# Designs tried in a protein design chat: VHH binders against Small ribosomal subunit protein uS2c (rps2). Part 25

Target 1, 281 residues: Small ribosomal subunit protein uS2c (rps2), of Bigelowiella natans (Pedinomonas minutissima) (Chlorarachnion sp. (q06j20)
Amino acid sequence: MNFELKNFNTIRINKNQTILIKTTNLENSSKEDTYQFILKMLKAGVHFGHKIKKWNPKMSPFIYQKLQGIHIIDIIQSYTYLKKACKLVYSKSLTDNYNTFLFVGTKKQSPIPNSIFYHASRCNSFYINNKWLSGMLTNWENTTRSINTLKYLKVYQKTNMFSKLSMKTHSIIDKKKNRLEKYFGGIQNMTSLPSTVILVGQHNEITASKECRKLGINNITILDTDCNPEFVDLFIPANDDSSSSLNLILGELQVAINIGRQKFCENLKTWKNSSSILKQI
Key: E = the ipSAE of ESMFold2; O = the ipSAE of OpenDDE; V2 = 0.75 times the mean of E and O plus 0.25 times the DockQ between their complexes.

## First folded at step 15 (VHH; framework vhh_vobarilizumab_d1)

Design r3 (from r1 with S58E; at its last look DockQ between E and O 0.01; V2 from the best seeds 0.00; counts 0 for: pae E 5.6 > 2, unsure alone 62.9 < 65, placed apart)
Fold by OpenDDE, look of step 15:
Structure r3 (fold): chain B 281 residues (1-281), chain A 121 residues (1-121)
Amino acid sequence: as target 1 above (281 residues)
Amino acid sequence: EVQLVESGGGLVQPGGSLRLSCAASGFTFDDNYMAWYRQAPGKGRELVAAIYEDDSTEYADSVKGRFTISRDNAKNTLYLQMNSLRPEDTAVYYCARDDYEWGKHRYTDHWGQGTLVTVSS
């Protein structure tokens, strides 16, 4: 999709479609920088919602218009909420208690699992991208037990005369390890409940969301036009169906986490060179 | 593509025996938990028997001592030997590949079409 800049307030999506960006409402020091970032968001497809018939009416405040049978998300609100989310995770990452982040997205046959893994890994965060098992957070004892078993088996394979075991025994151990890794690999180093959970795919992650609420864990969720904003404390209205949109949003979040941690460690160099939306906060 | 096809169901008198088979394709048994489930009319689906990667088995209390689950990895076939059948065993029996067991919950990722077992005089 080609975007053409008409002026500071108007972006052409195609020959007949334009989006008006009200930059006057932006509180940024540099309107140009904000505009360029919003343009980047549009290019990434952040504003594309679902089909008109597939929507939650509670998302109406975040819907800008209807275009060719789909809802267009208000990109200015997307930008604003993304900034808020980044500011939050940045602030949390500046603390001396090393707040932990858990990225969650398990929707199969979607770009979500890979995006979750990619960005969680890049900010040394934890992730669940295969399947959320009920009670992963609310039954932390059970989770810890599974994690410990995984760790044990991994060490066993490395340190013990694993080579002397029968093929059958090897197979059994490998299968068990692989299964545990499949579900717990992304949290194998998580020693306590996460301070913040980032959720992608609300419908698929409703159990995770409920557990967060139950435990009072901060939940940041990407909300598409078919989602319910009442289930989350902080959300980002955005397209959750495209790799490009997810990578942009999750990318900004992971960068914010990294920058916060680096700043905490008095590494200011990375902050200055960052293209993060945090520069606009 | 993963496929599970059950066979061996039918009508049997109380006290009789049946052997169910499940032919699997698209994967091998040794990497998964395999299980038999059943669903009686008006009831929910319930676990009947399961076999684990170490060949250990689990049975519902209602079938323990009467039913035997086994597998042939070379043939990619799961079996359920049902002896001393009772009217209450009447159900559609499903072969399943269970992905993971978490607490008291089993996560099944593939089901067969089912085979009807009717126990009646």
Scores: ipSAE 0.182, ipTM 0.627, lowest interface PAE 1.8, mean pLDDT 87
Fold by ESMFold2, look of step 15:
Parts: structure tokens; C-alpha cells; sequence
Structure r3 (fold): chain B 281 residues (1-281), chain A 121 residues (1-121)
């Protein structure tokens, strides 16, 4: 588009095409910082959806335009929903109750499992990046039994009694432990149901999404153009196929969780001082 | 200068109701995420309720159906209507403004000094 508009900036999508960004949608007090973050999102490819033929029409409100056979996601909405999600996880992390976050993404041959592991690990959170077993949350009693068995086998394999068992028995136990590690390793220290679940790759994680809905667990999902927004409480319309897009989105959630946990520790100190003053009255 | 002043706390019997108010100055509500937190003696602070810039709300599971957060943008006042109060709701209640500084990975918040709610026979 070759025209001048008040309150618009142009951002290049590819070598031959440009998007206009309406600057009046930016926060007045932080316009430059917000603009720079949106540029970072564009550089990461957050706005690139799937090919048009793969789309879900229910994502129509979050699509800005079609470009060269793919849908372009409305980056302003991506920004708005990411901001909301970050504020939520920050607020959850700020409480004196340990809030558990579970990152879920198992799509094979994609950047999702590695990005899930990377970011969950860096904010002391739990993850499932191999396979979601039906009932992992809705059948929590069975899940905790499997977790306890995994923990037991890890300790048992270090004992002298284990070292004296036959080679066949060693193999059987090792296979069982490896299977449990594959499915439950990322949640082995999760003592209660998570307060918030972060999902990537809705098609692969539809069972997880439905379990969260059934249990009333907060569900934050990255929704690409081929996804159904009706299955989530809070979503971020964004590219879920790009490593750079995923790492930006999950990185912001990781940072929000970490800052909230840090502030929780500092607030404990402040509250203890205030409580001491009240007792002196 | 952001100032938050809570009021409306007091002693109430179980099953009773209170309405907390938070008078704000130095910013406009309709541009901000606002929340109520509470802190029981010897405990850390916990989120009770929050209201986003678009007026959507969030509640802690322990207060859902009993508490209602709202705001009056003309009066720059945040409210928390607390119904069916229980002894475990006894705490100092704080209103808070929470800013997310995009691109700086920095979170700034402002707290009031709190208002005590005591639920006891």
C-alpha cells in the first residue's frame, strides 16, 4: 500500500509487502516501548499463521489478512492477550501458596517439546512434552501412584538389593522406570493439581484442554489459525510452529512467573515486619 | 504520585457481608489492571480478585461466588463486595495496581496500606 496515513507506521512483512500498524492503539505513556516489543514479535514471526486451507473459521476475528497463501495473525491482539496472560501468571506467582504451572506440548517433529522443556525448567515449573495420557489430571489418584512408583524405582535402583538381582529382572525394572520417566518425569515433583496449564499445539493436546475445563483449572493456550478458541479460558493468537515465536511467547510467561516468585519471597519479609508491628500494639 | 487508600474493613460475624473500597489517585483505572490481595497473620499475600483493563475479572477459587470485584471509573474507586464471610477470610486486604513494562521485563506494583477484616463470633 502506497499512501500516507495519520497515526500509522509501516512494518515490512517480506521483501515485497508491508503492513500498516495503527499507532493510536498503543499505550500513551509507553508507546515507544510497546512499539519495540511489537517489532520484536514481528521479527520472531509471531504473526505467521498456517496456510489458508488449514484454518479454523472461528479464528477469523484474530486474522488480520491473507498473504501469499497464509493467514496473518493480528499482532495487536497477540500483544494484548500476551499482556493479559503475563499479568495473570505474575499475579498467581505472587501468592504465599505455591502456584504450580504445567507447560504442555508434545507435537513430534516440531520445536514445541523442546521449547516447553526449556521454559518450564527455567521458571521452576512442571512440563509434559512427550505424551499426554488420558486422565493425567482428571484421574489424579492414578497419576500420583505412577509418580510415586517412578520415585521408588529411582531410589530402588541405587540399593545393594537391586544390584544382586538377575539381569532379566534388571531389564524389566529399567524398562518400567524409563516408561514412567518418559510420561511422568516432568511432573514427578508435582504434589497437587496445577493451578494453571500452558498449552501449545491444541490439536495434539485436546484431551489436556478438556481435562482442564472439567477440573476448573486455568488454561492458557497459544492458538494458531487452525485452532478452536472455544476450548480455552485465555489464549494468545500466535504462530505455534516457529521456534522464535514460541520462545518469545513462552519466554515472556517464564519471566512473569519468575518475577512473581521473586516478589513472593520479598513480600514474606515485608509481611513479617508488618505483623510484628501489629503485635506490639 | 500513585496513592491507594483502602477502607471498609471491620469486625463481622460469620455469614456476614462487607464492602471494601479503594480510592485511587495519580492514575486512571480504565487503563490499568487492578487487584485485591489479602494477607492473614503469619502468611504471605494471596490474590483474591482482579479486574483487567477490559473489565474482565478473575477470582481465587476460595472466594468464587462470594466475592465480587468492581470499579467506578468516574470516582476512581475499586470495590470488593464480600458476602458469606468465613473465619478463614480474616486478613488485611490490600488493593494493588500492577504494571507490566513491555520490553523491559519489569513489573511495577503499588499497594495501599491495607484494611483489616476480622470474621469472628
Amino acid sequence: as target 1 above (281 residues)
Amino acid sequence: EVQLVESGGGLVQPGGSLRLSCAASGFTFDDNYMAWYRQAPGKGRELVAAIYEDDSTEYADSVKGRFTISRDNAKNTLYLQMNSLRPEDTAVYYCARDDYEWGKHRYTDHWGQGTLVTVSS
Scores: ipSAE 0.172, ipTM 0.584, lowest interface PAE 5.6, mean pLDDT 79
ESMFold2 (binder alone), look of step 15: mean pLDDT 78; pTM 0.785

Design r4 (from r1 with A35G; at its last look DockQ between E and O 0.58; V2 from the best seeds 0.00; counts 0 for: pae O 2.1 > 2, unsure alone 60.5 < 65)
Fold by OpenDDE, look of step 15:
Structure r4 (fold): chain B 281 residues (1-281), chain A 121 residues (1-121)
Amino acid sequence: as target 1 above (281 residues)
Amino acid sequence: EVQLVESGGGLVQPGGSLRLSCAASGFTFDDNYMGWYRQAPGKGRELVAAIYEDDSTSYADSVKGRFTISRDNAKNTLYLQMNSLRPEDTAVYYCARDDYEWGKHRYTDHWGQGTLVTVSS
C-alpha cells in the first residue's frame, strides 16, 4: 500500500481511499514529526481491523470507517492511546519500587508469542507467551511454588548428584523441568506480582485480564475491533494480527520502559546512600 | 514556561500533620506524571509519592499509609497530605513532573523550588 501525504490533514492510502487526519487533535510540538510517525503506523498496518462481521460494537468509537469488508481503526486514536500507554509505562518505571512488567500473549499460530518474547526480553520484563494457566496471578502462592520448583530443578541438573541418577529418573526430572519451563520460564525470576500487565490478544487472554482486574493490577491491552474495551484500564486500539503492527506498538512500549529505568538509575546515582551499588556505576 | 511552586511546609511536632501544595503553570495535570520528592540533609533526593497518568498512586515504603498524594486538575494543583509525621520525615519537599517525550525517546523533568518540612519536638 502506497501512502501519500496530500496535505497535513489527509493521508491517501490508495488511489481511491483517503484518511482524514485531524491535526487539531494532535498536541505534539512538532506536527511534522507526529505526521511521520502516524505514517509509520499506517505502513505497519496498525489501522487494519477485522472483518466487519467480527466486530464488537463496543469498539465503535475507535472505528474510523469500513473498507473492503474490514473495519479501519482510527489511527489518530491509536496514536493517542499509544502515546498515553508509553507515558504510563515510562512513569511506572521511574519508581523506586522496581515496577515489574509482565507481557502476556499466547495465541498460537500467530505472531503474538514471538513478539511478546522479543520485546519483553529487551526491557528485562517478564512474559507469558505459551499458555496462561488459571490462577497464575490470583493464586500467587502456587505460582511461586512452581517457579521455585523450576529453579531448583535447573540447579539440580547442573550438579554432580544429577549425573548419578538413572536414565529413567533423568527423564522424569527433565520432563518436569521442561514442562515448568514451558509455562513459567518467562516469569522464573518474578518474585512478586507484576505492577503492570501488557496484554496482546484479548480473546485468548481473558483469564489473565480477569485476574488482573481482580487483583487491581494495571492492564494495558492492545484492542482490535473484535475486542471488549470494558475489561481494561488502558488500551491501544490497533491491529493485533500482524507482526509489523505488534512490533511497532510493543517496541514503543519497551523503549519507554527502558528510558524510564535509565532515568531512575540516574536519579539513584545522586543518592548519597552508601549502600547503593548503583552509586558506584 | 513550566513552573512548579510548592507551599505548605513548616515546623510540626511528631505525630502532626501537614498538607503540601504544588501549584503548576505552563501545563495541565490531567495526563501527566506528578510526584513528590524529598531531600533530607546529607541525603539524596528520594521519591515520596507519585501519581500516574491513570491516576494510580505509588508511595515510598517509609511513608506508605501515612502520606496521600492527590491532584486537582481544575486547580492545576498537586497535594501531599502528610499524617503521623516523624522526625525522619524532615526534609525539603519538591514537586516534580517527569515526562517521557514520546517518539524522541528522551525525558524531561521539572522541579519546584521546594518547601521545608521540619518535624521536631
Scores: ipSAE 0.113, ipTM 0.589, lowest interface PAE 2.1, mean pLDDT 87
Fold by ESMFold2, look of step 15:
Structure r4 (fold): chain B 281 residues (1-281), chain A 121 residues (1-121)
Amino acid sequence: as target 1 above (281 residues)
Amino acid sequence: EVQLVESGGGLVQPGGSLRLSCAASGFTFDDNYMGWYRQAPGKGRELVAAIYEDDSTSYADSVKGRFTISRDNAKNTLYLQMNSLRPEDTAVYYCARDDYEWGKHRYTDHWGQGTLVTVSS
């Protein structure tokens, strides 16, 4: 969803630098609250894109300027899209016995896999942070078989029958279980396809993105300046290389999901109690 | 101040159709979650249909294929088209909005007064 940029503001990053930040016309929100959160985003480095040479020209609408050899992402758009994403995941969580979330990010030697695990775990959501196997969603029957095998092996390894097997057989079974745990551990309790997928590191997750599109599954993606916005349904233009940037963005999504889930559960309790009281009268 | 006013309830025969409306003021629909809920006599309130900030929708299994949620942002009005009505659809239907205040990590919900739908011969 586009917004109209009508005002410019400046925010001083340090004593020698000032970055012009465009301000959209916000409905009834406080400018001070917005300003303070934008400062938090700037301190986390959300606005630092990739080197200019690596950019994708289709990200041009979301780039503010060039600074010290890199593109600077328009932080106002980062804020606006993060707000939209948080409101959406909250609303889906509010209704969410059937709205499940899958966090995906597998880029090795980056903060992405750990940030994905950390935040998904803290909002009772699923994750893939080691490797996306082709067909993980589009071949859901095969994925379910792998999940069931993993769960079976975890129980089997604790039995007396397993303890009586040769050491060679112990090793083979343990190796298979560990492989399945690496790829499917984050989705072992996922009983159906997710309704929403949160992706980080688009280039590494192209297959996942294509599977979501084929299946009609919503895709929320953090897009750095080297990414293609045409492959996503909802995106947040932001730095995807910095642990502090990722943790700020995924943390806000985590909080929104948790608040929505808590409200859903409390509403169910309220509605159940109201029905019981009414019958007593 | 947010106001939600439902209309369009009434008595219909089984298999009939009815269209509920929820007129809203004090906010815009274009970025807000809204939903229809219902409460049958002696039962708890349940979600019937939702429309999300990205215009995607979801439905309770009991109404899927029969009910359609929609909105008209120019009129600030939410609709629920109810087709193939059954006696078990008899309930008071409520329009609801829930607004997540992202900057404050909190929410505010609003409910309409309800409109009665009765499905009987």
Scores: ipSAE 0.607, ipTM 0.858, lowest interface PAE 1.3, mean pLDDT 81
ESMFold2 (binder alone), look of step 15: mean pLDDT 76; pTM 0.761

Design r5 (from r1 with S58H; at its last look DockQ between E and O 0.49; V2 from the best seeds 0.00; counts 0 for: unsure alone 63.0 < 65)
Fold by ESMFold2, look of step 15:
Structure r5 (fold): chain B 281 residues (1-281), chain A 121 residues (1-121)
Amino acid sequence: as target 1 above (281 residues)
Amino acid sequence: EVQLVESGGGLVQPGGSLRLSCAASGFTFDDNYMAWYRQAPGKGRELVAAIYEDDSTHYADSVKGRFTISRDNAKNTLYLQMNSLRPEDTAVYYCARDDYEWGKHRYTDHWGQGTLVTVSS
């Protein structure tokens, strides 16, 4: 009916694309900023899902339409959920505990592992981007032992004693260190469990998701059209196959985390200068 | 406009209990980040407890197990139940709201005036 249409405005993205934004949910003075960000999301390809045959019917509420054999994700919902996720990670980053966030994404031959590494590194957070080993969080004692072994071997390789070892012993130690670096390098400085895990590529990370649920750890997940929303508390319906889409979404989370961490540092100094340079990156 | 007004502070003996209240106005109370901070004489502010947008909670290690943060959406009020109080808990307690303005990549925070809690034999 016409009342439902009156709650929306349309945004022309380019000659061939028009989207609908529900205006009753937006502050009138911020409509231009929202419009510009949605244009950025569309340019990054956030709305391009997977081929229709690969879809999960439970993602139906987050699909706008079918186009050229793929599902198109509802960009308005992508925007809304990304905003919620950014507000949440900002709030959770109001702490000097750098163990708060763990970024997880290991899908080979995709932009996910590199994007995970890039953004986690730039907000002083931790990551798993090679392979999730069962028990990485639920068996934290064993994970801690592996981390400590990695740290030990990295120091040991710099000693004179190591330099004098036989070729056989050198190879054995190097192989063990490289395996540990591969799996645990991104968490080698973690001293406690995270409170929040950011996941990309649900199909590859189902074990990580289950461990978060068992431990009561908050799980924020980017869900493409082939994913199951029932396994996630907070999610962002979005393209998880494109580096531009991933970098936009993870970049906004990175910025929110950095701003919250900077604010907490300023709080510790009893409110000295809140205009830190970190708010501008 | 956002207003936060704390109450419930006072003098209490070690081991006693107090419940702090923060009456809030000027924003949608549910699904918002809110927290309690405290500042002891001669020290900076420290986070005591927080309730997040997803209703999960966080407590400082020094108060974990003794304090409980909660909110009542019908009364637009944030609470801090403080049990097993210690002399080290003596401080001015502040209610705070913090909001991330995502479209602008900045934050806005609001603070109450504070309520004094004194734990002394």
Scores: ipSAE 0.642, ipTM 0.862, lowest interface PAE 1.2, mean pLDDT 82
Fold by OpenDDE, look of step 16:
Structure r5 (fold): chain B 281 residues (1-281), chain A 121 residues (1-121)
Amino acid sequence: as target 1 above (281 residues)
Amino acid sequence: EVQLVESGGGLVQPGGSLRLSCAASGFTFDDNYMAWYRQAPGKGRELVAAIYEDDSTHYADSVKGRFTISRDNAKNTLYLQMNSLRPEDTAVYYCARDDYEWGKHRYTDHWGQGTLVTVSS
C-alpha cells in the first residue's frame, strides 16, 4: 500500500482513497513526528475494519469511511486513543508490583493468541491466550488453587516423585498438568489480581470484560468495527485481525509498560525507605 | 516551561490536618500523571500518593486511609489532603509530573521546589 502526503491534513492511500487528518486533533509538539507515526499505523493496517455488514453501529463515531466493502477506522482517533492508552499503562507501571498487567486474547485461528503471548512476555506481564475460564478473576481463590496445583505437579514431575506410580496414573497426572498449563500457564506466577487488563478480541473475551467490570479492574480493549465501545473503560479503535496491526498496538503498549517498570526499579533503588514498597511486592 | 509550585506546608500537632496544593503551569494538566513525594530528614525520597490519567489513585501503605490526592483541572492544581498526621509524616513534600513521551519511548518528569510539613507536639 502506497501512501502519499498531499498536505498535513490528508493522506492518500491509493489513487482513489484519501484519508483526512485533522491537525487540530494532533497534540504532539512535532507534527511531523505525529504524521510519520500515523503513516506507520496505516502501513500496519490499523485502519482496516471489518466488512460493512459486520459492524456495530455504536462504532460509527470511530469509522471514517467505507472502502471496497469494509469500514475504514478513523486513524487519527486510533492514534489519539493509543497514545492515551500508552500513557496510562506507563503510569500504572510506575507503581507496578509486577502483577499489574494481564494480556487477554484467545480467539482461535487468529494472530491474537500469538501476539498476546509475544508482547506480554516481553514486558514480563501475565497472559491468557488459550481460553478464558469463567471466574478466573471473580473467583480468585479457585484460580489460585489451580495455579498452586500446577506448580505442585510441575515440581513433582521434575523430581520424579511419581516414579512408583503406574503408567496409567502417570498418564492421568500428565493430562491434568497439561490442561492446567494450557489454561493457567500464562498466569502461574500471578499472586494477586491484575490492576489492568489489556484485551484483544472483545467478542471472544466478553466474560473477561464482565469480570473486570465487576471487580473494578481497568480494561483496555482494542475495538474493531464489530465491537461495542460501551463495555470498555479505555479502548483503542483499531484493526484486531491483522498481525501487523496488533503488533504495532500491543508493541507500543508493551514498550510503555517496560519503560515505566524500569523507572519503578530505578526509584526503588533510590528510595531508602523501601519497606513499604516491599510489602506491596 | 513546566512549573510546579507547592504550598500549604507548615507546623501541625499530631492528629492535625493539612492540605497541600501544587499549582501547575506550562502543560495540559488534565490527562496527566501527577504525584506527591516526600523526603524526611536523613531518608530517601518516597512516593506518597499518585493520581493517574483516569483519575484513579495510588497511595503508599503508610498513608492509606489518612491522605487523599485529588486534582482540579479547571485550576490546574493538585491537592494532598493530609489527615491524622503523625510525627513520622514530617518531611518536605514534592509535587511531580511524570509524562510518557509516546512515540519516542522515553519519559520526562518535573518537580516542584517542595513544601515543608512538620508534625510535632
Scores: ipSAE 0.867, ipTM 0.955, lowest interface PAE 0.5, mean pLDDT 89
ESMFold2 (binder alone), look of step 15: mean pLDDT 78; pTM 0.783
OpenDDE, look of step 15: ipSAE 0.713; ipTM 0.897
ESMFold2, look of step 16: ipSAE 0.610; ipTM 0.849
ESMFold2 (binder alone), look of step 16: mean pLDDT 78; pTM 0.783

Design r6 (from q5 with Y100S W102S; at its last look DockQ between E and O 0.11; V2 from the best seeds 0.00; counts 0 for: pae E 22.6 > 2, unsure alone 62.6 < 65, placed apart)
Fold by ESMFold2, look of step 15:
Structure r6 (fold): chain B 281 residues (1-281), chain A 121 residues (1-121)
Amino acid sequence: as target 1 above (281 residues)
Amino acid sequence: EVQLVESGGGLVQPGGSLRLSCAASGFTFDDNYMAWYRQAPGKGRELVAAIYNDDSTSYADSVKGRFTISRDNAKNTLYLQMNSLRPEDTAVYYCARDDSESGKHRYTDHWGQGTLVTVSS
């Protein structure tokens, strides 16, 4: 008899496979709520890693098994680390000083750029989803200059002075504005360095990760089985190739940020109302 | 026929150095993840170092800065340079190839016979 069978639920993934969940590893919380969220993660494919030959052995502690030529990520650990990440962004969003979030993910021919844009937009956060340019954070003065140039060119292109320029000059200016908008459009309203950066696709975003470490900026990264956990301070072991997996993970981070910002705003309104009572009387 | 043959183990004093070699045959070396594992008496095997298709490397925390994994594709040979050896490094060291085996849960399915490294005064 197997001791673990008494503490496991079996979850069917598809017609041909099932996965056991060890329920004794769940925290002292509502076991049913946690179980239902883990089911949601499994249905979203959070646990599907890369092909076995592309793996990084340092991800071994986060791999549950091999199945059909791919590694299966330990979903309990995915849940645990996602919960930690959500708590972090919630606590940051409760304050005015360090409430700036930057979502980064630029891997072409993947769901990453679109998922980054979608979720950053829905929590009033900034994003870089085309290409990370070296020095975007570490050379913040130059980045600010590029942002200001973009804003200037947007206004300048509406003037009569611009309309009188040659066609060749029009083309040069339009190309510069479009390039700046491509790279800096997602951060054009970012007035200071972000307090927290959320990265997807470590292989494509090594420079961004190094800049965050140099500047002491909090870095949350989704790590698939082909990634190196040693380069990251806080990570979520999860599938980074699937739209459904990315949208679930980034969606929970988005919601945590929004909840914290709503709570911060409610506290400010309550304080203003209480202080205004004597003025109204 | 996949063959992995380790060599270079021996007795060394603390602070000393050894270089382990693994001669490989029967597969293309640059298309496989290669690794060194070790097993101390009475303990399970543990990963020491790995080298990937793109020559990137990873190391166990206990050996970082002291051990260096490398390979020579022309000689079809994997190396482990071990410096600043400690008594805790005493183990049988295995060369391994990462390969899938019928969807089973394992990261490697080909092992050498192992080479003993003893670090003692």
Scores: ipSAE 0.000, ipTM 0.115, lowest interface PAE 22.6, mean pLDDT 75
Fold by OpenDDE, look of step 15:
Structure r6 (fold): chain B 281 residues (1-281), chain A 121 residues (1-121)
Amino acid sequence: as target 1 above (281 residues)
Amino acid sequence: EVQLVESGGGLVQPGGSLRLSCAASGFTFDDNYMAWYRQAPGKGRELVAAIYNDDSTSYADSVKGRFTISRDNAKNTLYLQMNSLRPEDTAVYYCARDDSESGKHRYTDHWGQGTLVTVSS
């Protein structure tokens, strides 16, 4: 779909359809910049929801219109909520305690797992992109044991690679390690519960969402038209089925986290007072 | 012509209560989605509460347990009972209708002029 700017308040989405953007409701001092960003969101396909029949009525407030049998998400709200989410993660990243972020998205045969990995990695965050195992957060002790086992096996394999272990033994160890890596690899360095969970694919991650709620962990979720907004503390109404949409949204969150962390580091007096040899180099 | 007129706003102390009304004309509330939004100074408009065609309701987390949305179809009026008000509830409150058939406008593009709620000691 080619999007064209007709005027300051109207975007043409095709030959016969236009999206009215109410810029009066936008917070930004620069309406033009906001408009351009919204256009970018549209180009990324953020506004594409699911089929009309496949919707949660509770998402009605976030739907713009019906188009060719598909719900169109209100892009202005998408923008507003994205901005809010970015501000939140930014503010958390500014705190003097290292706030940890956990990206969660495990839906198979979708762009979600790869996008989760990519953006979590880029902001030195943790991720679950294979499978959520029940109790990952609520039974943190067990999770920690699994993580420790993974770490142990990794070290063991490296140190015993040249050992006279039987092929069978190697195989067993390797299988166990690989299994643990598959499920816990993205959190192998997570030493405490995350402060914030960013969740993609609500239907697939209901257990994760419930665990967050139970533990009082902040949960930011991308919500498509088939999702339930009542299950999350903060959400972003958006298309969760396309790589371009996910990359835009998760990208902005990732950038916000990084900027916050950078700002925090700038304010750290610890580095200035550090006796690290790095200061001498 | 669809018209929505909000009323009931005013100044209230923290912990106080207000009841907002939205008088609708040009359509009936029967089987329609209705919602309350609010916009605080310098902030974007946000959903506060919604009532659906099956009379189920939804609330923003920030108001859950304190606010109640209801409607009187006979009077064609939407209500928002706001209890235990907080300073952060200060905003202009808007009522909105579901406009699912709109091809040119926002899905909930029908708002009134709003009513100001100020929560201050």
Scores: ipSAE 0.000, ipTM 0.201, lowest interface PAE 15.5, mean pLDDT 84
ESMFold2 (binder alone), look of step 15: mean pLDDT 77; pTM 0.771

